# Ledger of designs, part 64: VH-VL binders against o27280

Target 1, 266 residues: o27280
Amino acid sequence: MDSMNVPEVLEIKRIVEESESVKTFIFSWDFRREVRPGQFVMVWDFRDEKPMSVSLIDPVRSEIGISIRRVGEFTDRVHGLSEGDLLGIRGPYGRGFELMGRDILLVGGGIGMAPLAALADEATARGMRVDALVAARTADELLFLDRLEAAGVNISTCTDDGSCGFKGFAHERLLTLEENHDMAAVCGPEPMMFQVMRILDERDVPAQLSLERYMKCAVGICGQCCLDDTGFRVCAEGPVFWSQELSRVREFGRYRRDPAGRRVPW
Key: E = the ipSAE of ESMFold2; O = the ipSAE of OpenDDE; V2 = 0.75 times the mean of E and O plus 0.25 times the DockQ between their complexes.

## First folded at step 3 (VH-VL)

Design a24 (framework fv_libevitug)
Fold by ESMFold2-Fast, scan of step 3:
Structure a24 (fold): chain C 266 residues (1-266), chain A 123 residues (1-123), chain B 110 residues (1-110)
Amino acid sequence: as target 1 above (266 residues)
Amino acid sequence: QVQLQQSGPGLVKPSQTLSLTCAISGDSVSSDSAAWNWIRQSPSRGLEWLGRTYYTSKWYNDYAVSVKSRITINPDTSKNQFSLQLNSVTPEDTAVYYCAREYPGDLYGMDVWGQGTLVTVSS
Amino acid sequence: QSVLTQPPSASGTPGQRVTISCSGSSSNIGSYYVYWYQQLPGTAPKLLIYGNNQRPSGVPDRFSGSKSGTSASLAITGLQAEDEADYYCQSYDRSLSGYVFGGGTKLTVL
């Protein structure tokens, strides 16, 4: 096959355990295929393939990293792999984040910090001031704090249970933080992203939001990524969208779809 | 390999209904990773997307705003095909009509096309 | 009246690089993926590029796509006689709630 869409079989060079439920798998990468923060790859375990966001982009070491949360059969199998084992990788695919201005706010929930960690590296390399709000249910689910600190990022945390940082949700914590940023990038559960988006819109801060479900729709895994209020299935330039686009989506942050495709409240 | 085979009359009188079918082989019309499109092409308007049908948990149809009031796209799972009906045709509807598949999902574009059917609307 | 604007014609000689532009707005190319199709006389269009810059299997490396802002380009390097065809760009347009095509570019190869 001569297609750019053919998977390359790559050796797992290194595995980093980020938490009990999250691992980062690191591969050698040929940067003639450019990868940008916010893009995803298809990970193939020789049985199934799933889209995964790129969480590390290191041209100096010629490496990419893919952070995977253990949530089902595919991810359980991948978590069982060791350094030296093989995975198929296709891509990259999708729209990456755009960086503008001199300062950026990152708001990440859970595994949503993965693409934002790659973005933080690029933003700091450009000399931007980076503030990150890292949110999780509990302290042991906060991700990439050491990596963000090493990159010079100004970190705020919140946990639902108050076990680390502010006790409460990301949007509640955001209300206590500085209002002035040239842009923001947001990734995490859709209800969190919806609430954060509304606050950023009120502050007149342009935001880009990364929707994991759009990666699934783009490769035909599920039909849950419609961005049109008419119900039209469209592959808008995802998974990263401007907040202005998402504010018009009836389902964003309000509904999800079950396996049968029915709308159910979050 | 997936193939699309079109059939239908090539001549329709003004005010009548234009009807075409697209038979699918090598894939299922109810495949959850596919959408099934109708596109037409004329010298005056170029390529125009008309609409599509697709299955997730139920059937959905999307139609171009320019034809929405006159168009119906219907899947037929028993015959593994989908059809186009365009009501109240005028000479402006004279075009080559194509069916096409989007697969897998919208990102990947229209990867397989039917052979095309010239439809002339005249008295 | 095409929503996306392409030059009506382009030309080149074998071995040359040719670029075909496609211009839109923030409601289409600026927000959505761009696709490119090749159409030989008497045949259906064939997908050349999807997702702004990706090639389907069977499409030679000499075809490439790019996008910047509200405009996209198809580049053909090492032009060959068999590349003589019509080329169309496609995107989605939010206000029309549907796919839109460019007017097409007729590429002539000497």
Scores: ipSAE 0.000, ipTM 0.439, lowest interface PAE 12.7, mean pLDDT 83

Design a25 (framework fv_libevitug)
Fold by ESMFold2-Fast, scan of step 3:
Structure a25 (fold): chain C 266 residues (1-266), chain A 123 residues (1-123), chain B 110 residues (1-110)
Amino acid sequence: as target 1 above (266 residues)
Amino acid sequence: QVQLQQSGPGLVKPSQTLSLTCAISGDSVSSDSAAWNWIRQSPSRGLEWLGRTYYTSKWYNDYAVSVKSRITINPDTSKNQFSLQLNSVTPEDTAVYYCAREYPGDLYGMDVWGQGTLVTVSS
Amino acid sequence: QSVLTQPPSASGTPGQRVTISCSGSSSNIGSYYVYWYQQLPGTAPKLLIYGNNQRPSGVPDRFSGSKSGTSASLAITGLQAEDEADYYCQSYDDSLSGYVFGGGTKLTVL
């Protein structure tokens, strides 16, 4: 039995309410075990198991955080838990972000800021200059602004309704921002990531994008976390991909897959 | 500036208990995120981690399987030190013994080491 | 012999690049961070690399670490005479519930 595939039952040490719909659950973590920004864990409530990105990596306090948006029955149950309650955690899984150069652009939409917040912490710890474009539908749904500011990140915001920052979408805001970055990391709704990727490709900025695809298990054997045209399995080869890899996937930004593996338009 | 200073006898007879102490300056033995390790080094077995002690809300110990039945690592907050006791020693326990700090937390490795103490188990 | 396998010796000339390998398994390097230590004769080991590829303050950028699968490497560029030392890798092993070290590599600067 692989130790990676056995859930560890961990106590919820602290809960941070990020917004009305998002909470970060913080657990003690044995940092002898690797965990990197961009990786995910399987969260088990002793009934169902779902993949969640790691949003906080704090080796000083020996803590990890997992940010969860309320979107269905599983996440509703988890949101009902309190400090001291137990959850099963297994992993981490997947390929994390790679950092290179001196400056990085982070582009996050909604809950996609969760893995990017962890990456921002690592990038700033390495002495990189970090610019973050944080996008949401409304001001109340912008995530991690205080944490990013505390880390010394240069923040730009945009909201669809104009309630905070630029009025418009992430890719529209990106067109108004400085073009010089050594790399970028992008996470959010797939149509947003597709548009952002195209702009970064035209600027010759290498970008890594994190895809949150449906899966039934955390190891590559699940078979459901596949991309069209490339044969990549998100849980085994992702969730982080370079923009050059994603540019070959006709499905990216146009279609997603439902739990049965069928194509559904964005 | 953190320093670790080791003390203890350099000669122990077979079947007796080996006792060493590591005195800490510049940090507290109960400091959050610190763990306090014992490691030994011999020509035959190389570097061997023996165990560690650390404080969160209470004291915890981790011990290497190879010595778990014979080893005790104890903190002393009043003297700001931690000790190693290894029971029923054999000539195979002859080694240079080091204390070392892990800080902060488990990610950062053993950043400060004591000077080392050569312990000879006679034969 | 050792849970983590290192070559017993390595050598290079001043200015060259030298790499030292450390090989393990899924129960250690494959799942846990790798650390590297430098030990000069008669001294305690000194932390050189933590977290697979991070340098503590004061360690020259000539030293770098990397990890792939169940193996790790320490690279030394611009080799200098004072780099002549023993080098040890370390990881955690979950089957042994403890830290494990490699057998050490004696680096000779020719």
Scores: ipSAE 0.020, ipTM 0.606, lowest interface PAE 6.9, mean pLDDT 85

Design a26 (framework fv_libevitug)
Fold by ESMFold2-Fast, scan of step 3:
Structure a26 (fold): chain C 266 residues (1-266), chain A 123 residues (1-123), chain B 110 residues (1-110)
Amino acid sequence: as target 1 above (266 residues)
Amino acid sequence: QVQLQQSGPGLVKPSQTLSLTCAISGDSVSSDSAAWNWIRQSPSRGLEWLGRTYYTSKWYNDYAVSVKSRITINPDTSKNQFSLQLNSVTPEDTAVYYCAREYPGDLYGMDVWGQGTLVTVSS
Amino acid sequence: QSVLTQPPSASGTPGQRVTISCSGSSSNIGSYYVYWYQQLPGTAPKLLIYGNNQRPSGVPDRFSGSKSGTSASLAITGLQAEDEADYYCQSYDSSLSGWVFGGGTKLTVL
């Protein structure tokens, strides 16, 4: 437990440019500290610390990868780093995805494909059939398509603007996809995940959903972060939740909290 | 304060439907902070969760995989109760059946239990 | 039979400390809260511990819970004759999408 709470200063071994806004930072990793798809680490640039999902788990090369989208000051600074520079890494934290059955569906939106890419690697290594629905606002924001293809994943794409694949949202594309699956894993914007969950629930497909806002709860920072507007609390530590757990949370997909703690619609 | 009172037959013949009700006092079956559970207990299987019903913005039901094809849990808001129906019973369904409340949400576990009903499947 | 593993029996003398273990996996105790129930002969189970280590109103402080990794423990200090009962652990299991219970531990006060 002590080793998970103290950042290790690690050298950036390699950087992969995934898109204009996303980079994957690769580090040597000692796999005596086990890492599972869906878990996250705290990334420390010696000024600020942020949770980031693990996007590559490679025990053969003894490497992990962390994919980071440029969205603010912290991520802008990290994107300015080069191979050989140092970052602090603490973790892993949280519960990861669980694989079940033989045929699985992955539904990812934007950077939400990062933890799902790691899951796809593990699932294909186990001989599972993997279908991935990769969604983004534009074609330029679709992530990991080459990596998924190399792994043997069956890929469907959609973009809000129609610049690649189906024109529309992930849940609209999913309605035109008639294959049944033993389980699904979903990661992306919360409104997207809510709509996808509804469809999977109607199809009786158990789904696991990764919620960014619960990553800090898993590291013990916030005991109240899972409380919804009815006083109903999610008993799981996150960030990965089964759909049955989330179907009971009135706020999921309907509301978020403003800085004063009041409900605002998505 | 809150009490759960169970009723239903103690003897059911094989292949028939087991039907029990749980009457709620001191809370509402439609309370969106509560979930209403059926749990059974037998010497051979111990405590076994069967399923639950609850209201958030609509009614939901969750059922254990082992009974999903045979079970229905149904709320009745007018009588402030919920029921269990288990179809095609066998002697293996012989157990003490309990209703129980999860409140608030699933964080606090099963805080209130009914008295239990011994159901014997025999003939 | 049961998804969570408990010893079938435990015993102690009045005033002693007794612990009851509950072992699971990453799909249940490793990811979710643990609950403990006391069942006196002829009665329904009663909630003793929720949220790994919290006591409901009316439960004496001699009862405490703890969780580490995929295992949990119930501790009873200052054991009393009225503590003779069956004790059950409970957690949620994500692979089964439902609540799961331990097999129960029969505590005998000698």
Scores: ipSAE 0.000, ipTM 0.394, lowest interface PAE 17.4, mean pLDDT 82

Design a27 (framework fv_libevitug)
Fold by ESMFold2-Fast, scan of step 3:
Structure a27 (fold): chain C 266 residues (1-266), chain A 123 residues (1-123), chain B 110 residues (1-110)
Amino acid sequence: as target 1 above (266 residues)
Amino acid sequence: QVQLQQSGPGLVKPSQTLSLTCAISGDSVSSDSAAWNWIRQSPSRGLEWLGRTYYTSKWYNDYAVSVKSRITINPDTSKNQFSLQLNSVTPEDTAVYYCAREYPGDLYGMDVWGQGTLVTVSS
Amino acid sequence: QSVLTQPPSASGTPGQRVTISCSGSSSNIGSYYVYWYQQLPGTAPKLLIYGNNQRPSGVPDRFSGSKSGTSASLAITGLQAEDEADYYCQSYDSSLSDYVFGGGTKLTVL
């Protein structure tokens, strides 16, 4: 019997309000069980189950954190919970990020900063130099700035509306940043990730990208986790992919699938 | 700075109870940042984890299935130590017994070990 | 089945690279951290690697760990005479609810 496949009912130990729309739910965790930045868990509210990225990995306090953005019925219900309430947690699932070199770039958009915040903690603990480009639509949607600063991360911000930092999109800000990184990790809206990947490819910086849009099912046969051209199953082979692998996927950044399986432009 | 020092008999007769103690210095047995383990080593079975005790709001014990019916691990906060009792010993229990700290800062690796106690089960 | 398998012996000459494997299953190495311990003759085991690939303070950087799927390995570069010891891998096994150790590898420096 593999206990990872059965939801464990855990008490919400602490809730951190990251923004008006994002909360981090913190649980006690048995760190004999491996968990790595870039992995996700299935969160079960006893009605529905949804995948959520692990955003805090704290073995000293024996805690993991799961950051959840309020976007629909499930997340509205979870946001209504309090410390002491119960949630089911199954996992972790997926491939985590791999760290290499001495200098790393993190590029996160919105809730995509959640798995990157966990990665930043690991990278700084290893003595790596970490530059983070934190992007959002508006200043109040920028996430984890205090946590990244506390970890010693070099932070650049950009907002679409110019309310904090550079006015513009992540890829436009990236063009103005220094090019000397050994690797990059990217997570956010797929069109942002596509543009960022192209710039990193031109700079010959190997990049890992996390495809959160496909984390709908943690079973190996789930078709909604497949990428169009290669048949990659995000829950089995991702959600983290190297940029070279994503360059083979015709629909990355260009198309998505509707419920009928039809290609729809972004 | 943390040290574990073991004490107990080196010879135990078959069917008797084996009793060992591990004294802790540089940390507290009730520290919720650690678990306290007993592990034994024999030529025939190698390293075998026997069990652990730890404190998080209350005391917990975990025991290896192979010894669960015969084993008790007890903390003693007043003496800052923890003990092993293994009942109904047989010659197969002959081994070097170690106590060890499991430390969350090392992702629950066993970072400090006692020096070991050779226990021979024979008449 | 939850068995951690190591080769019983390994050898090398000073300056060489040697690797020691540790093979398990999805219920142990596939899901849980791997640790490595060095045991010099007549002494207690010493934590050498934790969390798959991390070194405690005081462990030389010529020791490294890695994990892929259900297998792990310990690599020793620049092999030295003082590295002659027994090496053990360890993980946790969810099927047994127990910590599990490999059978150990005796490393001889020729």
Scores: ipSAE 0.008, ipTM 0.527, lowest interface PAE 9.4, mean pLDDT 84

Design a28 (framework fv_libevitug; at its last look DockQ between E and O 0.60; V2 from the best seeds 0.00; counts 0 for: pae E 5.0 > 2)
Fold by ESMFold2-Fast, scan of step 3:
Structure a28 (fold): chain C 266 residues (1-266), chain A 123 residues (1-123), chain B 110 residues (1-110)
Amino acid sequence: as target 1 above (266 residues)
Amino acid sequence: QVQLQQSGPGLVKPSQTLSLTCAISGDSVSSDSAAWNWIRQSPSRGLEWLGRTYYTSKWYNDYAVSVKSRITINPDTSKNQFSLQLNSVTPEDTAVYYCAREYPGDLYGMDVWGQGTLVTVSS
Amino acid sequence: QSVLTQPPSASGTPGQRVTISCSGSSSNIGSYYVYWYQQLPGTAPKLLIYGNNQRPSGVPDRFSGSKSGTSASLAITGLQAEDEADYYCQSYDSSLEGYVFGGGTKLTVL
């Protein structure tokens, strides 16, 4: 029997308040079991189960962390939990990021910085030079700056309102940054990722992008985790995709789905 | 540098208890980042993991199912060592026995090994 | 038979690339990290690769690991005479609730 199909009930070891709307829940983890940046787990509060990206992978302390933004009923309930409380965790699932070269660029928007923070830890532990562009609507929504700084990451920030760093969008800030990277990893809102991808393609920088889409199961047999045009199943074939793969997806960066399942422009 | 030094008798009679000790220098047996393993090697069975002991907030043991009913692995914090007791031995338990450290944590594998002890079960 | 399957022998000439396979199942390699050990005659095993593809300090870049699905491989580039040794893969097995090793591969440098 595959151990990933059954949730393990784990005790919340520590909670880190990342912002007013984001918390990282830290659990002891058996690092005989593989986990990679870019993968996700199913978090079960004994009522509902939701996919969450792994944001901390610390094999020295034998800990994983899961960063959760408060956006609805499930996440509100989980945010109400305390150290010592229990959650069900199963996984990890999905394709993780691949590291290559010596110099990498991370571009994160909002909660999309969570899986990139785990990747930054791995890259710096391998001796890579890491540049991170951290983007948010306001300064209060910039995530993981202290953690990235402690890891030795070269940080650039931008906010839509100009409250911290460059005033403008991530792709506008990216145009002012050095282009000497062996790879990039990108996670955030799809319109941001689309614009960033185009710039990286022009620079011939291979990029991996992580998609945050609706998912109803972790095994990829349901329609909710499919991409239009290609039939990719985010939970089975993603959530991380190469930019070459996403350039063929008509929906990526252009359209979203409304509650009725209709295509609507971003 | 961390070193593991094994000691114990190299000859054990069938039905008796095999007893080996692994003395640790350069690290603590109660280090919460380490696990302390016993592995054996024989021509017929190759490398076999027998079990481990490790400390977090308390001591834990994991044992291979093949030896679980006969095995005890026990730390000794005062002497900075850990031991293997294997009861009711048979000639099939003849092997080179190694102690080994996993550190830091499970991801990083068994980074330091003892010199090995040949234990022959016969009389 | 070992739970993890390795070829019993492999060979190459100096300067060549040699790969040693390790095959398992979803209960071990499919879900758990793979480790590789080198054992020179008369010595204890030495950790060569951990975490599927990482090298401990002191292990030359000539050694690399990879994993795909339920199989792993160890690659040795620029093969040297001193690489002649036994090589073992290791993983964890959830059905056995313990670590498992491959049967070992004797590498001969011709």
Scores: ipSAE 0.402, ipTM 0.750, lowest interface PAE 3.5, mean pLDDT 87
Fold by ESMFold2, look of step 4:
Structure a28 (fold): chain C 266 residues (1-266), chain A 123 residues (1-123), chain B 110 residues (1-110)
Amino acid sequence: as target 1 above (266 residues)
Amino acid sequence: QVQLQQSGPGLVKPSQTLSLTCAISGDSVSSDSAAWNWIRQSPSRGLEWLGRTYYTSKWYNDYAVSVKSRITINPDTSKNQFSLQLNSVTPEDTAVYYCAREYPGDLYGMDVWGQGTLVTVSS
Amino acid sequence: QSVLTQPPSASGTPGQRVTISCSGSSSNIGSYYVYWYQQLPGTAPKLLIYGNNQRPSGVPDRFSGSKSGTSASLAITGLQAEDEADYYCQSYDSSLEGYVFGGGTKLTVL
């Protein structure tokens, strides 16, 4: 089988403004289709298609939420939409997070908190204790704090400028936190994730990290989401990887690829 | 506690319509969190899902492709029940028929089942 | 001739661990949640596992479910005589546009 999935055209049911630059678009969803925190969908605005992480999984209301940061032409167009407007969605795709043990640490930077917010909801529903380190450049960019607090998550914050919580980077704040979690889940800027992964490895905390790479087909046949030296396809074998899988990836934390596949610095 | 009580004839002649009713107590057929299913079981075909009805902002039905041309499932809010009609039956429709409540929004599956009704199709 | 394939039978002695497999495809188990039902003789099926690996309240933790790719598994540890029953897996199939069941596995406790 060589066929790609076709986007399902869905009505935007509700829009939540998470910050000045981030909106969550909420759709009705048939939860007979499995969706896991850490999986992604391809969002189609009838001109272009981009991968976005699922940030809300609400089977009770039959809703999913997709959080999108305004960063360019595609996301500007999507941010201009209103409730009742249409978007195409195909997926979900990829390997999501796996929960283990009773105590989980979430480390999220910026929009990387989106899939971790979904994971927090699942972890708390299972009765796990959830600690979240939420990082951003400034206080205004910290995402999902009220939602995480309402779910019973123990929140630590850090901002580059010190406007909220610890002043500094996520990995620096992590050094000041409890070392005894059963697992961790990490998503954010790749340089941050690399530093966080090293600390967690030294603490012998099993960690799962969510990567972003350029995607075209999202089902693993086009090869555009491949990682150097391993042949892993982020859309099929990831986007969530265990830290030991990523230890074999030379590009992780060091460079990114443009849509043409060329190496570019972070 | 939620209970599903089935009723209907246990013997149906070939080419006629099989009709069964499932009465609901402890829940509402119009509950926006539930879906109401019919499933049958025979030695030769095992468990076979036939269809469901459910309410959100309006009523919806989903039917198995194998019986789609012959099946109707109707809710009755005034009696708090839902029915199965299967037209043009043959001896291959002989089975134990079950109704079941499903919580699709909670991913919970079919958590409450009726007692089952053996329906024999023969002349 | 079930869409989902289960072994027709399984057996074990009290205290043992038994697993029951359920094989499907990308149009069902590969994309949709898996459920398990226990059916005691002469009774309706009873929900045993939902959402791949979750137990309803009242189901002992010696029952567990798992899923990998297009295959699912039910594990029963500490096998008891009362576990003698038929076990069915269930999922949704996008090509058939409906729920599908496995053919069932008769578990015998020796």
Scores: ipSAE 0.177, ipTM 0.697, lowest interface PAE 5.0, mean pLDDT 87
Fold by OpenDDE, look of step 4:
Structure a28 (fold): chain C 266 residues (1-266), chain A 123 residues (1-123), chain B 110 residues (1-110)
Amino acid sequence: as target 1 above (266 residues)
Amino acid sequence: QVQLQQSGPGLVKPSQTLSLTCAISGDSVSSDSAAWNWIRQSPSRGLEWLGRTYYTSKWYNDYAVSVKSRITINPDTSKNQFSLQLNSVTPEDTAVYYCAREYPGDLYGMDVWGQGTLVTVSS
Amino acid sequence: QSVLTQPPSASGTPGQRVTISCSGSSSNIGSYYVYWYQQLPGTAPKLLIYGNNQRPSGVPDRFSGSKSGTSASLAITGLQAEDEADYYCQSYDSSLEGYVFGGGTKLTVL
């Protein structure tokens, strides 16, 4: 097996169309190599390389899935690929989610549901009770609902336009939920995560949140994904952080740095 | 339940070929999910993985570097078994040899083992 | 001499908690799942822990596995006489392109 730092050229086994803008690419995986929900891989289309979360971990089929949203030139090219085409995959990298307790709450927005879907599979397989709050702008952007339902996850949906479930944002829906959980896992737009974290902290629910930052090396060397003040590298110390860790990160929910290093407000 | 039954000679002369067979019951050697391994154990070398064979669209073989030049693991779909051949044996190859299955249900841990076969290399 | 390092022996009295360590590197434990096997005298190894910390069916919950960085640990609580055995950790090593075992730990129940 190749080094984790060298892309392995893999054939796309299957492509699942999750939504109009999201596809899941499925690859064969050697499960001697550990992979955890919340970890990411670097996807290489032989021109550019981007970090992507693992959304499916299937030891039975010896497969992993990578869900990719069409948002730019790289993802446009990837979305143009077909089954049988090749991609370079290296990793996995980063710190994944840690499961604890018996009752877990998942709060995901948009493509943020990708790593949470993988976590849901693991949690349910362990016999945990899983509640998932799935948020999106519109009903057609809600991801993995059928998959989550099939896994036995209790789903609550919310959409900005009210086209499905609760009309409003994830944190607003969360306020209407009275049940407490042993832990929560959160992934989505950072402003959403910021609000959700605040609510969970007030409720004394331990929470893990997955951040997205510009990543270049994925191995903690280049520093491009370094968080201000703390020095946390999203690719090494993250992308999954505990809420206590993020409380020390002033930029969280407020701004990020672009590839040029400039502050970009959320 | 899956069971592995080993067979083969327990005595081999130096420079000859060690040959063992592992018969599978309750599973298929060509299962897309399972891999079939050979491991040996000795006081001097402890547990040592030798290699494996498995089917995923086609047959694959992985061998330990230490024995790669001398080892062959072959599946036999007709008999639902797999074999070990180790060429040019020396006294250092004296060990208890085990066949074992690794399976996705246990994240590819070796969950089923044969009973073991002591193979002594002696003139 | 084993790629994974275990203490050669461990001991405890019935009811005690015993821990067996397994030390590796980034090329094995640091990157791959860890497995634990129990071997009773004259028998083949038995899978005890898979996927770092999961128990197969039939394995008592007093056995637990953990992994941190390049090291793994097997913990046995409520030690019983029947737990006297050899214990081996196992992982995969990318540099050797093969599975690797620890040297084994002989656990004695006093």
Scores: ipSAE 0.613, ipTM 0.852, lowest interface PAE 1.0, mean pLDDT 94
ESMFold2 (binder alone), look of step 4: mean pLDDT 92; pTM 0.947

